# VHH binders against Uncharacterized protein MJ0119, part 7

Target 1, 224 residues: Uncharacterized protein MJ0119, of Methanocaldococcus jannaschii (q57583)
Amino acid sequence: MDSWNMKGSKMVDVNEITKYLPGFNCGACGYKRCDLFAEALLNKDVKLEDCPFLLRERFKENYEKLKEILKIKGKIKKEEKYIGVIDGYEADFLLKPLPNECSCRETLLIMDKKELKVGDYIRYRPLGCPIPHFAKIIDEYHGFYIIHVVGPSHRITGEKIEYKDVGIAIVVAFEGIVEGKVPEVGKTVKFIPKHCMMQKVHSGVVVQVEGKRVYIEGIDLKVF

## First folded at step 19 (VHH; from yb1 with G110A)

Design yc1
Fold by ESMFold2 at other seeds, look of step 20:
Structure yc1 (fold): chain B 224 residues (1-224), chain A 125 residues (1-125)
Amino acid sequence: as target 1 above (224 residues)
Amino acid sequence: QLQLVETGGGLVKPGGSLRLSCVVSGFTFSSYYMSWVRQAPGKELEWVSAISGSGGSTYYEDSVKGRFTISTDNAKNTLYLQMSSLKPEDTAVYYCVTYPSEEEWLKSFAESDYWGQGTQVTVSS
């Protein structure tokens, strides 16, 4: 005998899966009703492909959605491997932008003391990287500039956006959301910023963690 | 001087195909890693694909594997991105970017961005 909350919770999970099943209640999967099949999916007694209608083109989107839902519900633990493209080294995790941001945040020490303010667009060359980057300044803190990396879209849109060339800048910190195993404060980590043009492994020391949000300092663009 | 110029963007329907080209002048492909990156307005700057300068290895972001093919034609100094099964979420400005060799970097130090100007891809019904 189950409590209402337990039975209700099980019904919510079953309903979430049943919503994306075809709903024909045809029995082709070995269950007379689709909600029974959904329960069997949650119990891992059957495979999603046991419903033959989900394999049809008409239900392709349903199939992909259900696969995503069942992966989350099943708490699938998969070994995460992150390999830098240009360097071939293994990283501990991918660093993604904060919610609703277009890149990880980078904190720059800018050597050329041009007048800069929040909202300015800059061109900079990171010390240790031969490729100039384009960025928007989103904050300033004690003489450091917090930026988002952006593409130089002014060349194609025709909008009059002036990029201030600040020359060499030192990237002193990264901030973003971990995809992978969240590190502990004080650990040296290897990571790939999602916005990195060549998917190069970076390293640094984790100085703050809040959930999956991390702040990494001591940035080295070369990994051994 | 080193210059990269993208072409081949345009408007296509979902499921359609496009081939982007990046014509490069002022360097030799054998010394460079090259990549395609993309950005839609207000959206994430996203690495899409890369190829080694020697043409030995290709790399793809997971969402484009099986749909996009990166290649080079060394005789024409051209990088390609063949895109098929295009989706609305592929809508973006696409840029080619090159990682210079040490020799090319010393030669072009102050005179190149190593980026193209971009080409717009719009996938819409």
Scores: ipSAE 0.569, ipTM 0.826, lowest interface PAE 2.2, mean pLDDT 80
Fold by ESMFold2, look of step 20:
Structure yc1 (fold): chain B 224 residues (1-224), chain A 125 residues (1-125)
Amino acid sequence: as target 1 above (224 residues)
Amino acid sequence: QLQLVETGGGLVKPGGSLRLSCVVSGFTFSSYYMSWVRQAPGKELEWVSAISGSGGSTYYEDSVKGRFTISTDNAKNTLYLQMSSLKPEDTAVYYCVTYPSEEEWLKSFAESDYWGQGTQVTVSS
């Protein structure tokens, strides 16, 4: 094992297995949907024969194909490959909050001028995203506001927190901790902020790196 | 106007189960993307799970995979999150969030915020 080179195995994902399953989502195998059964097959939690329809003549070719696919010992690599859920793009890394912070830091250019200060709560719509965000201002820098994204907890707790509606804001920077390969300053990167509700791939240019802490500007949030 | 209302939260012991529901009204329940997110006070806002695409593809963040199941009932305009093997770190307010179709977004003309009201889940002895 030490004396041979692992070149990496062919990766078999759930979708390749699912397309050869019968697709009835009937629950006969103990799983409500065939994609759940496919995931269980990859984890070796079940056998192909647990789907009774795969044993029928109609599915003989499917069964043989699945046997060949599953001989490949590859696994879904959950932490080395980052695919955006809503857009399907591959990201270079995840961007995580700084220690003991509730989100990555975002730097906002707020177009609707209001009297804002550190500690204020705001509601804003990021240019390029249809979903309003809720945030707490944690710092101010030359007319820009640094924020943490928060949930709208006032709706359930009854806290009397005034969220100032600042309308459309431009996210001009992200700051956080890289999970993955740390980029070099000046490179254009694709990343997924951990707090992103859509798990959408973002892009930007790395301006500063300190260990795994990065500051990224030129943010693209476009959504379709 | 679009409304999302979560229910099904509560207090449960570690290892227990809960089913969250999100009833959606004010638009067609054929959204491109629906998700569950969660946050405890002072803690990270965290994406938990999503269901997307016309085929109902499902996605889970790693720590809940195998424990949580997302699903929909289109006839009832309802999104579900079945939670099993609950842990204290699952304690949070859970929100449903939707990404509306372009047609629904244009119809709403930015009057909806696409977030639910939230439901509290607490896992402790």
Scores: ipSAE 0.476, ipTM 0.774, lowest interface PAE 2.6, mean pLDDT 79
Fold by ESMFold2, fold request of step 22:
Structure yc1 (fold): chain B 224 residues (1-224), chain A 125 residues (1-125)
Amino acid sequence: as target 1 above (224 residues)
Amino acid sequence: QLQLVETGGGLVKPGGSLRLSCVVSGFTFSSYYMSWVRQAPGKELEWVSAISGSGGSTYYEDSVKGRFTISTDNAKNTLYLQMSSLKPEDTAVYYCVTYPSEEEWLKSFAESDYWGQGTQVTVSS
């Protein structure tokens, strides 16, 4: 089985380190090629300063980038990790769409009193996220709207779709399939929805579990 | 006003390559996050790749790792996605999306939607 997760590398990539090395393959560090030095860095057999060129002015930016890469990608590990791209937090799991659905389901409280119905396309900004989302309403329940997040495909296809701008909406729930350890009802969890454009860690409380299918409420789109 | 414009899509045979570009105007790249996302008709919206911070950290969805490379050219305010070894399953509309700084969000929220217009990539014989 592949040890890589959907959000990025679980393990450091030798090629990523080699990219920032000088590339002279000169042997001055004790290794015939720079990619061999990169492997030695991962194994902690050498230090960055063993390359005599990395602290020169020409390579100052490379050196700083390598320090960042090596701090983030520490020991080699084969277990899955789910790390938010923007925030750097570790999530408990990824949340994937239900089978044959195009996104996790979100349940919205929409503050605009506009007439809305199942099948409508909307543009909304989730409270706590700066990025407007585009969505299709798939169900309605006592004034809440369940939606699938979609891309704004109307911009490229010319398809005759009117997106109703509903302004700010509160995401009150997520529903989807867990990739990772399935949580218990009542637990506060951290998760990354697969459709999140910036792979940011969310949090909430698990209200229902059916196999790997979970329903999460009390949503916070930004974890402190 | 923030604007994101994708180019570089097109029709390509399996195993081929394309380079997508996203030219950004209205703010500076430094300390901002950029992502590529994609969606095929009737399929899930998928995060593909991201570049964070000053461009030193890159991340990839599992199915594209080793085939796609995300990068920036800060002098041109341009984000790239180099796609190689393309497969029919890579067929989708590709969007660039940015996560603005807190300060930029406060100034430009009503004026921009932080999505590009999209560019179609089609991989078929």
Scores: ipSAE 0.451, ipTM 0.743, lowest interface PAE 2.9, mean pLDDT 78
Fold by ESMFold2 at other seeds, fold request of step 22:
Structure yc1 (fold): chain B 224 residues (1-224), chain A 125 residues (1-125)
Amino acid sequence: as target 1 above (224 residues)
Amino acid sequence: QLQLVETGGGLVKPGGSLRLSCVVSGFTFSSYYMSWVRQAPGKELEWVSAISGSGGSTYYEDSVKGRFTISTDNAKNTLYLQMSSLKPEDTAVYYCVTYPSEEEWLKSFAESDYWGQGTQVTVSS
């Protein structure tokens, strides 16, 4: 079973270092085994040149490979990696709800001519996703509807809330708070909305940024 | 017709354990992925965990990793979520959601919403 944390962290480990060391386990570096020297290298307790064999012509390529591996560890600030669960693609950031809101905002183009108003609950299928979503309409914008995605709580509470089935809808925008590096306006980005039930990577173009709050349009479920 | 039914919720004290079950019926238990999601009133809908249909890969949201274990019993067509070291922040309605394989999706496209009804988990003193 291959497990990743949701942020996708991957570490250089002792085994990666050890396979490029000479492997003589000779003790000349001050450590009885090369894997102990590799551990000391990762902890920055020793220098690569403390192994006298790595300086020899025979190990020139090993030495250069180890320099690159250790340069990556020494130069890379801890960088969170965001990997979509269902699609395996890397995203640039997670998108979280705005403060005190229950989901990222989605803006929908709804194809069916139903009478809809702010406060209505709807059931819709996003074009490109097989799973119907449940949502509350929180605003209207020039014929588009802005919604919060919710769970179908009426099924467990028994509350008589009418969920209007609007069929297929196109998600044209997302709005939320960036977890990760905040993008610049005009950039095409890949992101995972935290409320996404599949943690699928989405893409779009950033059209507004205010602090960590971003508005992304041109939404596509297919990563480019 | 696909049906998903969650059970196993209830009231538990902090530090306690619960096992959620999601019984799948109405088609082959070979969904491409199955997920647990949760939502407390006024809080975000949150993905919790997923498992591939083969059971070969599991995935967890950071706050539950190490405390929750997702698994399947294909003989019983059942998805499980074993929850341990429960915290008040885990209080929510938990839903089972399935993403069918492309083959299964084409067969059942118009007939399923792929959600269960939900089961309440309450972690309180």
Scores: ipSAE 0.535, ipTM 0.792, lowest interface PAE 2.3, mean pLDDT 80
Fold by ESMFold2 at other seeds, fold request of step 22:
Structure yc1 (fold): chain B 224 residues (1-224), chain A 125 residues (1-125)
Amino acid sequence: as target 1 above (224 residues)
Amino acid sequence: QLQLVETGGGLVKPGGSLRLSCVVSGFTFSSYYMSWVRQAPGKELEWVSAISGSGGSTYYEDSVKGRFTISTDNAKNTLYLQMSSLKPEDTAVYYCVTYPSEEEWLKSFAESDYWGQGTQVTVSS
């Protein structure tokens, strides 16, 4: 079932929106069919202007009608402002954890290679951040470690968990769900990981996008 | 050594209030940047609130705005989080975290992690 399944009103609203869309099913908006774009409009995942044909004079009346319909029956997506707390810079989006995960995924290069395996807990200092992080290793790939950032819960629970101190690690990638405008592959982006304790703006290059899920490499804490 | 110690957690009913304290010891309390973060078991690690600058500029995540108030008492080297109108969704271990000064970082490079030990907040009917 869909998140809009409210007594069938979602299907009626989708059809009403689709009626005023161009109907080309061309994919130019990022959705294979116009009814999928209509659904995304009702879910507030996209802006009406993401359909380039609605901006043409031919569809001016459709565009204005859709603005009114979405204002009443749903919301058009508005440009959101994301400001880093510690640095004051504007980011393009927030990066949230994948569904049911406790943090964005970080990919680490660890130079002091202790014997590490999936499931291990580590303490590391990200190069470029003064604050040590605590993490659980969730995967390993060609000498890189994929982790979730966690709080040091062992301090309050008394759990007998050994956090292996791996010293400085380089964060080479982030992976998560975009809250905001989804970027294109190959673009340099600014983002704030939701799990960041300091809400600092990060930057990197998008290398993969699937829906709202993005994989970002070339990580740097510095922006201008 | 630098230590951050949280207190004030506990079990409260929805709509109740708690005041968390984070006492900083071992270094001069500079108030450059202090934050509260939280994590429930198996849930995401979340930034909650921060206070920065010598004038005490305050910042809050959207879900706690109007309900939580962050403050400091520099004479007591203490960070506070006053929580009101508590909801079950606020249930978590709360940690205080500090962004160290360059002097503190250089001194504590390998020894300190700048995290508190955590305090449990449980909001349940």
Scores: ipSAE 0.571, ipTM 0.813, lowest interface PAE 2.0, mean pLDDT 80

Design yc1
Fold by ESMFold2, look of step 19:
Structure yc1 (fold): chain B 224 residues (1-224), chain A 125 residues (1-125)
Amino acid sequence: as target 1 above (224 residues)
Amino acid sequence: QLQLVETGGGLVKPGGSLRLSCVVSGFTFSSYYMSWVRQAPGKELEWVSAISGSGGSTYYEDSVKGRFTISTDNAKNTLYLQMSSLKPEDTAVYYCVTYPSEEEWLKSFAESDYWGQGTQVTVSS
């Protein structure tokens, strides 16, 4: 019943402001791209007049519309930001474990030719990461191994868990639940697996989406 | 011989406090990062907090902001996690993990795995 009032309130975001900027990405305002200038306008770090093109006759309508938009600036659409701790890069989303699982699934190509089976615990260094990981093999798939990343609990508990050291492994895929905007199949994405010990941005190509569940291949642990 | 040794875990009631320590030997803090991560049985391995090698930048997972404080004592090569207002969901084994310098990167698999042994934190009524 009160739904019309709910729809009568519109939040201003960077995209709505950028729509009316000249779009030249020229740097004359002190920002290399117009969307960065739009963000600065929302933060009150700059004035509209800092874009010299908005003062020209060609952009008079744009200038007046931007004044109107910024005058009603009381609701700002806050994009969730997922910033990699080590690398400072922005990710598109966090990747969380599947329901009732203790880790996102990683799919490994394991270089060591040791006999491995489901249920084994392994120690591996992901190609591209200096930090060895510990994992449990949960499935196998055409010569690849699907794993859950775990901590090395044997060190504190004295448990009789034997981790097989498999050396370097290539992480070929991630699977998990998106926290954030769900991507489309075929998109190259940046993401942070929630289990990542350094909250490092990863990249890959989305090959399957079902609801918030995604499967990502072509993994790069370093996105730049 | 790079070693990371955590201490300071224990059993505490909800609302209590603990300070975790991670003593690092075999390298000098650098511009790289140190992290606290945690895992409870059957739960995800979860990043908790990080601090830059300079000690000037600190980072926290949302659920611990305002309750946990990460810090370093460079003279002692020690990383700390001060935990307050502890909740049952904070129950886990806590590990320190150190991102190696470029020099240690070349040795990462041969000499160390950059993980501590872990310390148990249990928050229970």
Scores: ipSAE 0.488, ipTM 0.787, lowest interface PAE 2.5, mean pLDDT 79
Fold by ESMFold2, fold request of step 22:
Structure yc1 (fold): chain B 224 residues (1-224), chain A 125 residues (1-125)
Amino acid sequence: as target 1 above (224 residues)
Amino acid sequence: QLQLVETGGGLVKPGGSLRLSCVVSGFTFSSYYMSWVRQAPGKELEWVSAISGSGGSTYYEDSVKGRFTISTDNAKNTLYLQMSSLKPEDTAVYYCVTYPSEEEWLKSFAESDYWGQGTQVTVSS
């Protein structure tokens, strides 16, 4: 059986290594780009001397700096990779719930014109996902509903929780805390919401960033 | 109609073991993707483990890897989660969830539930 780890981590990233490489992207080391060579250095697949330009006087200082950086590599965990379980694709980061919240926030456009209010529990099917979700409405925003995804706990407890079936809804945004490299506003990103039952890679455009908190719109659940 | 029924939950001491079962009925049992998810009161909904692919590839959240084992018995239409070395942090309602077959995906976007009713696991002294 195949098994995998959602993440690995390192303290010195590829960007710091790449900064001190010559940057010619010439392929002389066996890698088409210098950032790929930097990754190979971190993985111990190559030696610094495999870049012929680092051996030249012009790059003496770069070479020595890289030796120092790579000396501490043994204390650094491998860079985390975020791999979707159901689709096998790599994501840029994991999206975690805001502090003390039970899921990332989703913003829904709800097709059923049923009366809804904050505090209501709903059952909806995200457009593009076959699995109905259960959620609690936590806020309303310009005709959209902001929700937390929850499990259907009433089934085991017998509590009288009315889950309003709203049918198909479009997930227009996600909000949460980045685990991984924080993206810039305007970038198209791939991410895995931690609450996702299938651990499927999602994509969208980053609209707001505050520290590690991000708001992502233009959500696409299909990866092509 | 598709139904999923979880059993095997209960109260155990830390370090103990439980085996959860999810019996699937209402259509031909599929092993393309099935998962266990869990939620404790007021805590996040968490994916725990999945089994997918024709070869039964298994996947685990980091915190349960090495302690939990997911498996299927297709003859009995049953998904299992063998849990060992249980910790208080494993206390939750556990649900089985199935991904519909490719045919159902194309035909049935909200016609089935795909969730079980849940089974409570409590790890405490």
Scores: ipSAE 0.473, ipTM 0.764, lowest interface PAE 2.6, mean pLDDT 79
Fold by ESMFold2 at other seeds, fold request of step 22:
Parts: structure tokens; C-alpha cells; sequence
Structure yc1 (fold): chain B 224 residues (1-224), chain A 125 residues (1-125)
């Protein structure tokens, strides 16, 4: 039957895919077992390269076989280069906002915490950047404030929004979605936050990775 | 004492053009970088373009390259953004932001906010 041939094609078979995966069930790709990763490949929910072992020389033949089975065409895309504007430093990736958010999340250490609450608008100067920022506090966690960077929209809308001037604040973390190669936890990285007004390269240490979502601490702002 | 004032926003149809101006007072252009950033309601704050204060190097975000042109008139202390082939996704409040030299930064550190007032650009059929 024509319908059977289309339904029973080898391209749907999880076992065919799993046969060429490394089989370590290590969890490094974000799935506890390789057969779960194989299911995700069949559903086109992940890339073959999300398994880090397939990129190793030992598994080169397996990788090529899987490309043929999955009908992945073309050359592996070249890694994009991300160059900062002011001083020309190369970054490892761009950091984009979480879905439907207006900026990457920044986590601030602010000395005068007793006057601030979620929903407040603030004006602060990040330590290491000469440019004052405007932000909305979206959360608080153990004495830190999580914010979205915004433009000073009160100047246009005419709304009576009070931006509390909190002076110099330390940006202790960034959180967002990686555009580029997703880093491993513990690596020192260079990145450009999409909301950065001067497109300067920042650096920090990756503390948490969930898919393309990354949380980076130990922030160094390269502003001069 | 540093002050930035944007003008030139407005309503325009897709494919149209606008020219934004940012008049700077209190400092000279030869001493700092300037940039345009934008933000639509509920959307990300986005860097658009930058230029050196001396009119040297120009830089553009990929989605505006070839459509927008940043420039300066040092005699008028004015930064421009010539926008053409406008698209609905260009709708936003546009701000000019400055990045002064280290010397000027030290002198004016507490006296300026380095942002303009903003100007609304709306691209709509």
C-alpha cells in the first residue's frame, strides 16, 4: 500500500537513529538517554550537533551516517563573528532577551534596598559604564534586584513615572538567550547583550545553562 | 550641562523616509561617540547605529544596514539618522545616547544622564 510505505518509512524509526548515537546516556545534550535524543531528532526539535560526542573524531563516521539518515543537507554553517563597536573586541555570542521580554535580565546589587520593590523604575549607573541606565525592577532574590533595561519612556508618554536614582549599582549577572555557540557551565565567556547601547563586549562566567538560556555572573563591563 | 534633544519623528507609510536629528549642547562632538537606540512598547531595547564624535567610523545593526545612514554636522553639534525603506518593525521610540571621552566623563559624571528625550517613529499602513 502507498499509505503503508509513507507511514512505515525508516526515517520515523527511533531505533535506526539510536543505532548511530554514542549510547552513553550521559545527559550532555539535555536528554537523559540517547533514545530520547533520537526521538527529538525525528521530531526535528533538536540539532544533531546538540550531542557533543558526535562532534568528536571518534564519532565522525556516526555523525555522517546520521546526517544521511536525517537528510541534513549542506555544509555546517560557519560560526558568526560578533565584534564590539567601540573597541573592536570579539565576543563569543550575542545575548538576547528571553522570549517576549524587552531586554536581557540584569541582576543588580543596590546598596539602599529598603526603598525598592518589584515594579519600581530606577536610574542607575552600572559600575564600569559611564552611561546611566533606566530600568524596571521585575523581581527580587535574596537582596538582589532583577531588572529589565528600558528607555526613559516617561519623557515621551507624559506618564508620571518616578525613576528612583540609586546611584552606582553593580551588575552581578546577565540572563538571556544565546545567539551563537552555547557555552558550557564554568567557562569564561565574552558576549554582547542586545540591549547594550554601545554594543560593547562584556565578560563573565557561565553559572547555568538550560538549552540556549544562560545565566552569567562575574560581569566585567568593557566601556572604555 | 550636557543636553541631547531629538526631533524628526512622525507617522510614515511603509517604504517611506524620515530624518531624525539630535542636537547636542554643553559638549563638543569631537570628544565623544554617539549612538541611536530604539524601543517599541513591550519589545526589546535595541541598538541601531553609532558614529564617532569626529565623524570617523559608522556602525549599523544588521537589520538597518543599507537603509539607515548615521551622520554628524559638527558645526551645528547635530547627530542625524537618515531612515529610508522604513518597515513596520522600525516603529519605536528612538533615543540618541552619547559616550563622552574619559576627560569629559570625569568632568560631567554626576551632571548628565547622557540620553535624549526620545522621538516617536511610527510606520503604519
Amino acid sequence: as target 1 above (224 residues)
Amino acid sequence: QLQLVETGGGLVKPGGSLRLSCVVSGFTFSSYYMSWVRQAPGKELEWVSAISGSGGSTYYEDSVKGRFTISTDNAKNTLYLQMSSLKPEDTAVYYCVTYPSEEEWLKSFAESDYWGQGTQVTVSS
Scores: ipSAE 0.458, ipTM 0.755, lowest interface PAE 2.7, mean pLDDT 78

